VHH binders against Programmed cell death protein 10 homolog (ccm-3). Designs and how they scored, part 3

Target 1, 215 residues: Programmed cell death protein 10 homolog (ccm-3), of Caenorhabditis elegans (q17958)
Amino acid sequence: MNEEGGYLGAMTYQCLYSPVMEKIKQQHRDDPRASLALNKLHTALTTCEQASPSFLYDFTKVLLDDSELSVNLQESYLRMHDTSPTNDLIVSGYEQNADYKELTKRAIELRRVLSRVPEEMSDRHAFLETIKLIASSIKKLLEAINAVYRIVPLTAQPAVEKRKREFVHYSKRFSNTLKTYFKDQNANQVSVSANQLVFQTTMIVRTINEKLRRG

## First folded at step 6 (VHH)

Design s31 (from b5 with S58E S107A; framework vhh_vobarilizumab_d1)
Fold by ESMFold2-Fast, scan of step 6:
Parts: structure tokens; C-alpha cells; sequence
Structure s31 (fold): chain B 215 residues (1-215), chain A 125 residues (1-125)
């Protein structure tokens, strides 16, 4: 089920947990004791997230609230997509395949243009130009998904089609949120729907990787 | 080769009705968002109505309540039912195809991938 907590956990993992843990592990690579402790922490947090799909998000939210930091997590996650690692958008074992490479390229482009939304929203003209770039990026990604659909194994096609329909659904939700924003100025809902759209691009590539690994 | 062929245009009196058809070939019609545009004498092309692959429809304010866009995926055909026609509706009507499964709001921003040649509608007494 794509509950609001589902994408929040994924975004917290992608934008905060994963980059921070990799950086800390790299800083302590020559310390076996620290490496063991970090691996144990990773396992524990993964277990907690599986038991409660919003655990990482809830933990982060409580920390921010208790610190009295005025951080909008939705906007922060969206901005972080400009510089976040893109390893999750690579089709493992097929990096040289033109269609899978194109899918990765278009998914990265959409993630990057969506990351600009919070900064551009305050300027109507700039925001409308950014929305046009988002529209173009969505169109190119849909073309890439359709090209990949034609080359994946027949057993994988239903799963890819389902993920494409979900992406289309969240794309429509995002467009409706944008139309509503120009009437009610609710910026947070724009960031929420944009993050959900980013999550759907991750789910498409994840599903392809899973089906290619097992199909 | 992609083709969009419009038909159904003609001369009609104010208050009359016409049904336009657009026969599509060379692409997976049922997955594409489709639209009707029109170009009046001395004006640029303007969007009249759009329909998504999922059947969602949108209309220009000038035609809301009078025009109905629909599609028949089994026949690869797009339709525009025009009722209560006015002299201001006089134009060449074009059908247009957008990318696969793109939302109408975003489709309009990217522009159509394919255009028909147009069919003339004249509303005059």
C-alpha cells in the first residue's frame, strides 16, 4: 500500500540515513570496532523500519520537534534530491543496455528538476517555467518506461505496467496539487506530492531490478 | 508511420450541431492522450478539448457545456461532439496526439507529438 508513511520512510532513508551512514562508515573504514557497531546499527534500524514502516521518519520528526528546529522535512527531502546518490535508479547488471540506461537518465532528470520546486515556488514566472521542465521530464520518463516495458521478460511486464500506472496516478495527483496551489497557496502539499512522485520513480526501478534478478 | 485523419467538418447554421472524427493509425492509440485544437482565421491554434488515456477530459472555457470529447479505443478514433454552435466556433479543427499516458495538464505544456491536417467548420447563416 503506498500510504503517506511508506514514502516518508523511503525518503528519510535516501536523503538522511543512507548518505550519513556511508559517510561515517567511510570516515571509520580503518576501525574494525566502529565498522561492526555501524553494521549492527544498520540492522537494528532496518528491523525497526520493517516493524513500523514510518519509524525512521517518526524518529527524525521527534528529534527535530524536541530540538525546536523549524525544519520542513517535505521541502528538505525534496531539496536533497538535487545532490542525493542515484544508485537506487541504476538497473543492476544492465548499465550498458541503452533502454535501461535511458530509464536511469530520465529518472535522475525528473528527481533533479523536482528538487528545484521549493526554491522556485516563491517566483510565479520561474515556477511556471520549472513546471514546464517537470512536464517535459515526466513525458521523457514515460517514453523510457514504455521502451523498457518492451524489452523486459514477459513475466516481468505486468509488474512494470502496474508501476507505470502508479507513476501516472501520482503524476496526476501532482498536477492537481499544482493547480490547487495557485488558488490556496498551500506549498507543503506541493512538496508532499512531489516527494510521492519521486518515490514512484524509485519503485519503478526497484521493481525492474527485482524482476530481472528473479525472472 | 503515424497518421491522424480528421473528418466531419462542414457548414452549419448557428445553434446547429456537428460531430468530428479523427482516425488514428501507426501508434498505440489507447495509451495516448488526445486533444482537439482549432485555428480561426487570423488567429493561432488554441486548445479546445483534451482526453487522457484513462478517460479524464478537460475543456476550454469557451466550449464548456457545448462540446463533448470522447474516444473509441476499439476503433482508434477520437470524437468531438459540437452542440449549440456559434459563429465564433468557425475554424479549422485539428486532432493532436500526446505522449503515452501523460496527464493532460503536463501534456499541454509539452505540446503534441502528432498533428492531423485539419477539417474546416464554418458556422454561418
Amino acid sequence: as target 1 above (215 residues)
Amino acid sequence: EVQLVESGGGLVQPGGSLRLSCAASGFTFDSYAMAWYRQAPGKGRELVAGISSGGDTEYADSVKGRFTISRDNAKNTLYLQMNSLRPEDTAVYYCAAYGSEIDLYFAYMTGPDYWGQGTLVTVSS
Scores: ipSAE 0.558, ipTM 0.783, lowest interface PAE 1.3, mean pLDDT 86

Design s34 (from b5 with S52Y; framework vhh_vobarilizumab_d1)
Fold by ESMFold2-Fast, scan of step 6:
Structure s34 (fold): chain B 215 residues (1-215), chain A 125 residues (1-125)
Amino acid sequence: as target 1 above (215 residues)
Amino acid sequence: EVQLVESGGGLVQPGGSLRLSCAASGFTFDSYAMAWYRQAPGKGRELVAGIYSGGDTSYADSVKGRFTISRDNAKNTLYLQMNSLRPEDTAVYYCAAYGSEIDLYFSYMTGPDYWGQGTLVTVSS
């Protein structure tokens, strides 16, 4: 998966539009007309994400360009994962299952530590400590994925294995991007690869939820 | 049950050589990446050399060209051949094992799964 296209729309939805829509819907929960209209808007945004994965990202870029704001969206998305909602990492209907609960916990931990990357890159010592935490978090998440693989229905196992393989691929890519960063100082590529890794945590849990609900 | 036992440490003169051994037991040795760390008096532990399960190696800049890491999977033993020893090589040397499924670089950053007890190497006249 390229850094252009597929994951950019999903990340824009998850980091910006979904949290904003939930807050606005909550503010108008006692107004039936507003609630219905906001539900339709939220559905339209998710439909846009599905129909054209880059649409929300492109729309946001145009807004930022027209406002003349100097915003690095890759870094902003990472920072948002420090405090953003994590309901997308919950295995619905299995919240009390130890293995699925552990998967959710480790995915959240990886998102939180990756969110520190933009702030810590300017301090070599702090960044090296953050990298150690990221590596530890990746290992713990892989262990959780392996445990989940053993308990999911047999029909779901090929999909989980594919997501695990992709997660390992992006983890190695992130490692290589860090090695390159210490030579060329290209901070943006670090943020890009970190966001791709965050997106993999979403894809793993989404795939599990899809297989469990339709299985 | 998992044990890493180092041997071969001792006192040597500058310019001398030593070979350290690490006997591993209680795990599938050939599936694990292995490493040598050292800790000098008053300093933290530093990675000296690493070897992947497939045999590829990596070295710290300070020892590259002087130290050679190797493994004997049939004997479940890790080695560190140390040549042209310097006073600054004086340290307790630790054997370490990594069972990670990811790149050894990331495994080094998380720290090893298992540690040995250490063996002292003193380089002085």
Scores: ipSAE 0.018, ipTM 0.304, lowest interface PAE 5.3, mean pLDDT 82

Design s35 (from b5 with S52T S53D; framework vhh_vobarilizumab_d1)
Fold by ESMFold2-Fast, scan of step 6:
Structure s35 (fold): chain B 215 residues (1-215), chain A 125 residues (1-125)
Amino acid sequence: as target 1 above (215 residues)
Amino acid sequence: EVQLVESGGGLVQPGGSLRLSCAASGFTFDSYAMAWYRQAPGKGRELVAGITDGGDTSYADSVKGRFTISRDNAKNTLYLQMNSLRPEDTAVYYCAAYGSEIDLYFSYMTGPDYWGQGTLVTVSS
């Protein structure tokens, strides 16, 4: 999996295609033929994304470029995390386990507070308060990851540790981007690093789900 | 179990010098960022000086040029050399450790993970 392509594809799926597909399915719920066709389309898009992790992002970008629409995808995806489904952050089969439930809760909280960044950047005071909330959320999620590391099977621990190190790395990158933003005003780079950090929360839970699945 | 034990506090005259030590145990000291905080009577705790695991230092404007933070990883000890002491430096000085593995910028916003019990420094005639 291409992590640069992967986060863009994941963001495109979670923020744009998945919510739109569910909305359209709901609009056609009384039409069995349309419902079947939409389910096939949803499966096809998921299959394409798995075969090429950047497919949905590349498709969307080409579509926007061809239509000459001026849309900042990084900023739009980040905003969409405020209302996007959080099914990808659930540890399947362990929804009632206290440590896995806490991990899900903290990952959702980080996703939600990061989604506020584009709107809050226009007000320096509000933005600084949001950054404090982000810092607190990152710390709480890291504590939840450490707790999960202690309860996962020993065979899963190396993979969880790898994802924790990557989360820490992208947290530091986001911190550095914020520090440079107050000097250079590059808002787009803040959105990019925030989306990368969101993607790391998805990768942590995905990895845990893979390791807990009994084949 | 993480423990931070401060020592070296006491009564000193204005213009004098004092060296504080913080003995750390229960964690991999050389992997942690460390800091000195102080709390004057009736006031909140303020960050005085910080040092990263790599040795980079930072100071509050009120102590720049007078205080020097340093660490000895072989001895698991943090130091604060205080020169040209003023009555305004009178406070309980606390050793603090940042061990949550997050970036130091974010760590400063969320506060330290571990605190010592403090050592009193009184600057008066």
Scores: ipSAE 0.097, ipTM 0.496, lowest interface PAE 3.7, mean pLDDT 83

Design s38 (from b5 with S52N; framework vhh_vobarilizumab_d1)
Fold by ESMFold2-Fast, scan of step 6:
Structure s38 (fold): chain B 215 residues (1-215), chain A 125 residues (1-125)
Amino acid sequence: as target 1 above (215 residues)
Amino acid sequence: EVQLVESGGGLVQPGGSLRLSCAASGFTFDSYAMAWYRQAPGKGRELVAGINSGGDTSYADSVKGRFTISRDNAKNTLYLQMNSLRPEDTAVYYCAAYGSEIDLYFSYMTGPDYWGQGTLVTVSS
């Protein structure tokens, strides 16, 4: 039930570090020394994450443990997806293309509906309604992936198919976690599965961007 | 293009029987779970009976023991045998297919992937 490092590092970067770095850069816009230092820090963080997957997650976990704060990171990451930047879900240079725009739209919608899970879980009726919306969003994103598969270059199709299979796998895992939740009330596993599903949507768009461009 | 075409509906007396058929085309029928839904006047659509690709069946409590769902994969046809019909069985009956790659639990929540146009069954004098 755990990927260990891959999605945790990406989620930590996307939900915590990237938004914070952008806000701090804006606050110090008029300070050339601070701006230069912040740009170097941002580059260092992204380089560390690329070189050592889960570095940012491990760093954050140690920091929280050392601070004596009782924080559920899985639950927090989900809530942050309600307002987090979605720039990484855009297919660069193909924003005008209807199928790639639809893929981005559906990925954002899934991320946002999944962000509601922690807030809705304690109310059975509200949670069941949210699950129906999640199921609908998963189905619509899968349809968008299938449409994109038909229009990407033939050389890119195997990679897109692999990401689609992974997305389906994590969708089924999430479904099974929900069925288990209604029997044993283990809320944390729902948040874990939801974050894994969010990560798969990010990987799909990233893979498409890589295949449409030399990277 | 995907099509589901129902037939066999009509007027029948209480206690009578009808067999509904659903001819499927445009998709790999034997890989899809199939279902019959109905919608009575003034009510929402309700699941009546389901059959998966392996032949396992499920029924609504209101029809259990009276209705039998079956499929013929060689003919791409779904059937609903309705016995001991009651006035409350009066409804438009819809054929439906569940074939999304999405998990079946989620498919159930989002509803079927494909719907037929429906066939009217009236149980009265």
Scores: ipSAE 0.172, ipTM 0.517, lowest interface PAE 2.8, mean pLDDT 84

Design s39 (from b5 with G54E M109I; framework vhh_vobarilizumab_d1)
Fold by ESMFold2-Fast, scan of step 6:
Structure s39 (fold): chain B 215 residues (1-215), chain A 125 residues (1-125)
Amino acid sequence: as target 1 above (215 residues)
Amino acid sequence: EVQLVESGGGLVQPGGSLRLSCAASGFTFDSYAMAWYRQAPGKGRELVAGISSEGDTSYADSVKGRFTISRDNAKNTLYLQMNSLRPEDTAVYYCAAYGSEIDLYFSYITGPDYWGQGTLVTVSS
């Protein structure tokens, strides 16, 4: 029973909680009591998220609703992708394989160009140039997915094809959201559909990694 | 080698009809988005109509309701049915193919991978 594309909890963890927890752990690395408490907190958060898939998103939403801060969470997630680690887009054990390396490169490029959307939406000319870069990046990533499909084991091909279809679906949704934006100026839906597209790039690489591992 | 060969152009009177065809070879036609562009003397090429691999269609405002794009995947052929033709429709019409399953709108933005040689349509009395 996920919201559109099942991305809310995963994005909240990846963009907010994981980076913050790592920074706090580093600040307190020399304090054994704090380190133990932070490790327990991290484990508790991941356990809650597993038991209730949207827990971290719901918790964050309640915090924002009770604050005096006006924060657009979807825009914040996109901006964070400009500097966030891209280790989740690496095909483990195949970093030097040309086709898997190209897949990683194109997924990173799409994630980075999508991160510019919130900043550039206020300038029509800049935004149109960003849209051109997004369209080009989507095309290049789709070509990389097709190349990977041809080289993965036959047992993995159905899963890759399913992820490709989902990526195409969310690319079309993003395209339609852009068309609507130029009529209705609804910036929130653009950020939502962009994050859904980012999540699909993560799911493609995750699925490939799972199918290439021994279990 | 990829080839796109247009046919069906010619002289027609205002209010008349023409059907353009584009025969495609050298690629998996049914997986490609296709489009018709046109270019009048002294103007740039403009998108007239597009069709996705799934059959979704898009039209320029100037031709909406008058032109119909369609495809026959069994024959590897793209069509443009042009009705209620006007003098301003006079142009060289180009068949174009997009090399991926990318969304039709994004295909327009990135531009075509392959072009035909063009076929002249003249609307004059």
Scores: ipSAE 0.172, ipTM 0.538, lowest interface PAE 3.0, mean pLDDT 84

Design s40 (from b5 with D56E I102F; framework vhh_vobarilizumab_d1)
Fold by ESMFold2-Fast, scan of step 6:
Structure s40 (fold): chain B 215 residues (1-215), chain A 125 residues (1-125)
Amino acid sequence: as target 1 above (215 residues)
Amino acid sequence: EVQLVESGGGLVQPGGSLRLSCAASGFTFDSYAMAWYRQAPGKGRELVAGISSGGETSYADSVKGRFTISRDNAKNTLYLQMNSLRPEDTAVYYCAAYGSEFDLYFSYMTGPDYWGQGTLVTVSS
């Protein structure tokens, strides 16, 4: 329901459906009938994520509620970033470029340190140490974005600058949510804002790929 | 060698005003976000006011409407204008510098890159 920053559908697809579909497709790769059906299902899920943001999230939430499973999806998405594939953070065709490679590295590091938030929140001292690592990771990613901005084509610079401003905005929002958490202990809002920040790392790399691919 | 040197502290009566200054040297001042912290006896340091390299300001709820942070990039100097002072404002006030604007929003957790020596403000009744 809450599409602020546009993360619900993307997170559900990337963290839950895409990895599962790839694993099942590999298990059935020698069965042409199953492979065809799975490819069609995978395409349908991708289309749903793009055409109706939050549909996959809403569908998954209803399934979990209907099955009597008490799962916090926001926390689950964060935990999954510790081990999930990072192919979406690669700048295609520029894997050998030092600046684009550094951008990918720093984006992956931020996702992984954010994934620690749910498990560290119960221990104030551990959580404060994790927050220091998150702040350091955000700073390093901003430095990598600035370096990339200087080397992208002039036609791509406005889009990169817009994504940088959005990333800074959600970084500030995350910080404010942490301050509120230490007063009211609302863990769910921390998970929400962390996922929004993860989504911003996806959006900046996606935007760079689109601008470099579209000439 | 980076230095932040505070001045302007002193004894003032409740309802009075003071202006603190922080002279910065050894770094590109206009590129840094700056902040004022304070530490009351027996308490930790708390962020009072922050200002970005672009001039955006933020304030702690306890000082909103009473304190004004400003900067003069030509003089490499940070200021804190304190009005309607209360006994609760009694503290050592510290100037702080951040290499990144957004670090102001994580200041409670990460701390600044550079600290001044502090200047004592006593509000006595």
Scores: ipSAE 0.204, ipTM 0.540, lowest interface PAE 3.1, mean pLDDT 84

Design s41 (from b5 with D56S S107D; framework vhh_vobarilizumab_d1)
Fold by ESMFold2-Fast, scan of step 6:
Structure s41 (fold): chain B 215 residues (1-215), chain A 125 residues (1-125)
Amino acid sequence: as target 1 above (215 residues)
Amino acid sequence: EVQLVESGGGLVQPGGSLRLSCAASGFTFDSYAMAWYRQAPGKGRELVAGISSGGSTSYADSVKGRFTISRDNAKNTLYLQMNSLRPEDTAVYYCAAYGSEIDLYFDYMTGPDYWGQGTLVTVSS
């Protein structure tokens, strides 16, 4: 899943549906009917997204548009990454390994600095400083990925290399989007590109975690 | 062990020419973006010229049309051809290496990974 729209479903689930379902579950914790209904809803949403990538995003976008709620979902998702749980970026069972700890640290750092983009864009000086931090964070994450190859099984390295190439591709797209932004001031495309980069960051870590769990 | 070793500096008359070389070792040279920086007495280091792993070049306004950056990946060597030298070109010239996986815009913002020791260029009388 590395298609241009594929990140939308994952972000919609992580930022909106998963937290809401967990809160509703806790509010109705003593109600077995509510718990069963939430489990069925979770299964249905997961099935729909697997069958039709970006279904959750499209559904949510139409719902917001039809309700006349003026929400920029790209900016909202990006801002949410600052406070989102980092569990999906932590390597279970390798927390004390220096290379994995560095990988996790750099992935979290990049997610957080990218989350600042919508807020900082209106101030040119602040935005240029944020761009420098993003560039530095991208570079440090690439170095951490290169270092983690030391402990990734040889049979798994092609999958990690594919994710690394995709991350580099979206990093270059983000750089090009910034160049375009300073010419045409299309803020929305910057948020789109930043979210795509966040998604690629998550995919690298998940791929590494998956390959380690399978031995 | 990464090493960058500059050579070719010296004293030259205004209007003269010099070619600087930077011998690189300890890394995959052809995958790195490379640059020349200079530092005049009492000033900070300034970017003079940059070259990507793919061969795209960039120059400071003060040297455009006079300096040419090039690379020989077979020899792991970076060059700076300096023509029409002026007294204000007097500086210590440094070779620098960047990660190649990000374009020159990002590389420029993050700064170099590796630096050489520098070679002195004096343009006088």
Scores: ipSAE 0.015, ipTM 0.323, lowest interface PAE 6.7, mean pLDDT 81

Design s43 (from b5 with S107G M109F; framework vhh_vobarilizumab_d1)
Fold by ESMFold2-Fast, scan of step 6:
Structure s43 (fold): chain B 215 residues (1-215), chain A 125 residues (1-125)
Amino acid sequence: as target 1 above (215 residues)
Amino acid sequence: EVQLVESGGGLVQPGGSLRLSCAASGFTFDSYAMAWYRQAPGKGRELVAGISSGGDTSYADSVKGRFTISRDNAKNTLYLQMNSLRPEDTAVYYCAAYGSEIDLYFGYFTGPDYWGQGTLVTVSS
């Protein structure tokens, strides 16, 4: 049930390294040698992350510690979800299917509303409004998952159901973390729980893509 | 002992109005989030309207613009003003109390701390 190592690496790649590599490539687009070297680096980082799911997170932590920067990575990852690429939430080959399109839409909406959490936490009323939007977004995503479950191949249904149960589990944990926050003001645990929930949206779509491509 | 007692239900013609009341006792009403649920024949219970301890309201899409939830903390009473009633609004209406707005918002996962007995609303000619 522990996915902390895997989600940390995935979030570090998606929110930090992938966007940064894209920006650096753009800055050096007129230099073919630099562009080729940057593409090789990007591929190497992706390969390292696949081989060791915590590599990029561990590397980033060491860099931040060595640089003496006081950075909250959990909050930073949440903020970055507002602008991070959403290609990982697309069901490839089924972009025109209404149910898969709805799943992608709801997953993106949840990711984006969760990205607002760090900024909204300082104002109780604004934060409660954001929480209402998060709760509504989670419910809509659950409805989209149920719709997709009915149309995926029978061989894929057990995997989709497993991912739905995990998403429900982490959604309940997020709700409980919010209740604890209003008592103890531990903002970091809210960010951790929110990132775990974002990771579950990625795992749902990834599992569906895997099952649709392999049977 | 905690109690939620609904009243105001009855038979009404389509297009008519009803006002439901929920009298609360046995807990600190003004600290609780409150909600109205309904259960139509052959269907599950659905959240119709919610109100936070601070007075912020939320509504199901099916009732937006027609229903208004309100509370009177001095009287420990929750209200639901129902206008432009339709046959599909026929249901048993339940008052519900949540110790946290968070649990109200995530009510599809967590049940309320307290439920009322329900009051029947029939919209028919």
Scores: ipSAE 0.593, ipTM 0.783, lowest interface PAE 1.1, mean pLDDT 85

Design s44 (from b5 with S107L T110S; framework vhh_vobarilizumab_d1)
Fold by ESMFold2-Fast, scan of step 6:
Structure s44 (fold): chain B 215 residues (1-215), chain A 125 residues (1-125)
Amino acid sequence: as target 1 above (215 residues)
Amino acid sequence: EVQLVESGGGLVQPGGSLRLSCAASGFTFDSYAMAWYRQAPGKGRELVAGISSGGDTSYADSVKGRFTISRDNAKNTLYLQMNSLRPEDTAVYYCAAYGSEIDLYFLYMSGPDYWGQGTLVTVSS
C-alpha cells in the first residue's frame, strides 16, 4: 500500500472489515473453527491489499454496486469514526507519558470532529461551526506532534517530522477543498479530503509506535 | 514572554496612505503565521490580511488591491501598507500571531494565539 492516497484500503479495513470480523469472532467465541477461518480471511485480505493497493476498497464498492445498494463509502467511513475504537491512536507502552497521552487525545478529537462533516454539511451555519472546531483540532494536534518530536529518540525524529509535514499537506488540501465546496458544491471531495486527514492522524501514531518498539 | 507591539496609526485623509508596524518578541517569529485584524466602532473584529511563515498572503475582499501585508524576519516585524484609504477603514488595527504551520484559512477559523494591544487608524477629512 502506498502512503500517498493509500488511505482507501486502510480505511476500508479499519471501518468495515476489522469491526465486522471482531463482531463475528465474539458471536462465535466458543467455536475454534470460526477463529481459524477469520485468521485465514484476515491474512488473505491483507495479502490482496499489499499486492494490489486499494483492492479492499474496489472489492467493497463493486460488491455494494452489484447488490443494488446506493452507498457513499467516503461519507460512510467518516460517520463510522464517531463510534469506532480508538486503540490505534494509543502510543503503546507510553500510556502514562503526558506528551504521548496528549497526542492520543488530540488525534481522537480530530477524528471525532471530522466524523461530523457528512451530517453537518446540509446546514451552512452548523457546518461553519464544525469547520472552526476542525481548525482548532488540527492546530492542537500539530502542537502535540511538536511536543512529541522533542521527546522521541533522535533516531525517530526524521520519521516524525516527515509525518508532521504530510499531516500539514493534507490539512492544506482539506482547507482548499472546503473553499471549492462553497463555490461549486462538490460534497464528495470534502469527504475524500476529510478521510485523508483521518488517515494521516493514524499514520502519525503508527509511525511513532513503530519507532518506539525498537528505540 | 510573547509581546506584539503595533505602531504607525494616526489620522489620515481619504485617499491617503499609512504603514503599520508590529514588533514581535518572545517567540520564533519566522515560524509563525501573522495577521492584521481591525475593529471598527460598533463592530466585531474582522480579519484584514494574513501572511504565512512561508510568505503566502491572503486579504479580505474589502482591502484587496489597496493593502499589502509583509514581514521582515530579520527584524521580527510585521507590516501593513495601507493605500487609497477610505472612511470605512477607520478602526483599531490589531497584530496577531498564530503558532501553526497549517493553512491560513484554518488559522483564521481557530483564532490567533497572541494579540497586540492595537493601534487606532482614523480616516477623515
Scores: ipSAE 0.088, ipTM 0.497, lowest interface PAE 3.7, mean pLDDT 84

Design s45 (from b5 with G99D S107T; framework vhh_vobarilizumab_d1)
Fold by ESMFold2-Fast, scan of step 6:
Structure s45 (fold): chain B 215 residues (1-215), chain A 125 residues (1-125)
Amino acid sequence: as target 1 above (215 residues)
Amino acid sequence: EVQLVESGGGLVQPGGSLRLSCAASGFTFDSYAMAWYRQAPGKGRELVAGISSGGDTSYADSVKGRFTISRDNAKNTLYLQMNSLRPEDTAVYYCAAYDSEIDLYFTYMTGPDYWGQGTLVTVSS
């Protein structure tokens, strides 16, 4: 079920497997044999995810189905973004640049406010306040993207503009999903569209990092 | 036929007050979110104040504490009470309607569903 924007494999890797692997590696940092084995396992998982983007998601889904655990993966992934590391949102080598720092700050703020959606949506008034914060955060991120567009190399500008258009597209989808939610109360679709929006923040910063390393 | 008709604009001295009205027709007013926008000469339209179908209000930082948006669902009318007016408040003020308050929050991407024709407010001595 890799929908437009392709986020299921990426979210499964980022929210479940990568944090667990990092914690296990840290616990065994002083054991050379364990560290070597864990590095090989990490490389294998990364290779599998790159070769088959849905592999980790499909594997996790089968495990949950076989275990008969009633876990909502969309809500779980979204909640994990409240405390997950945000180093994937840093523009490497440009930590001192005001515009790139602003981009990172706004992307983190959006990720954190989106993570609150599953807990807030049971209270209409609280949810509307959270939606206002999300809308404000999206606007601020768009402004930060525009500022970054003006300072990136000319060769990078088309890629940044494409990512901005995709981010706007998924922001509009999120808005439309919220409108539908207040009519039909389908909470799962809200979590799906929120995770797609989180994935777009990752794609924006990743694309900028790739273009800056090349240029 | 949806119509939004603004009134109450005019010339006022700095520090003065004006009350704008917007008469709405052709739709279920009480289910729509409403807003006031303004456009100064040579500038784009900016959101001044918004009000949800439930009466929750929001204001641009530049007018917060000076302007008050309100609605009268029985009269299908939107109001903007403008106090402590400044020369920089000089603009054409537009009434706008949204099918959903969600669209109001995301107006920088979607825009309103309906617009009035505008009423001029000039703040000058």
Scores: ipSAE 0.628, ipTM 0.809, lowest interface PAE 1.1, mean pLDDT 86

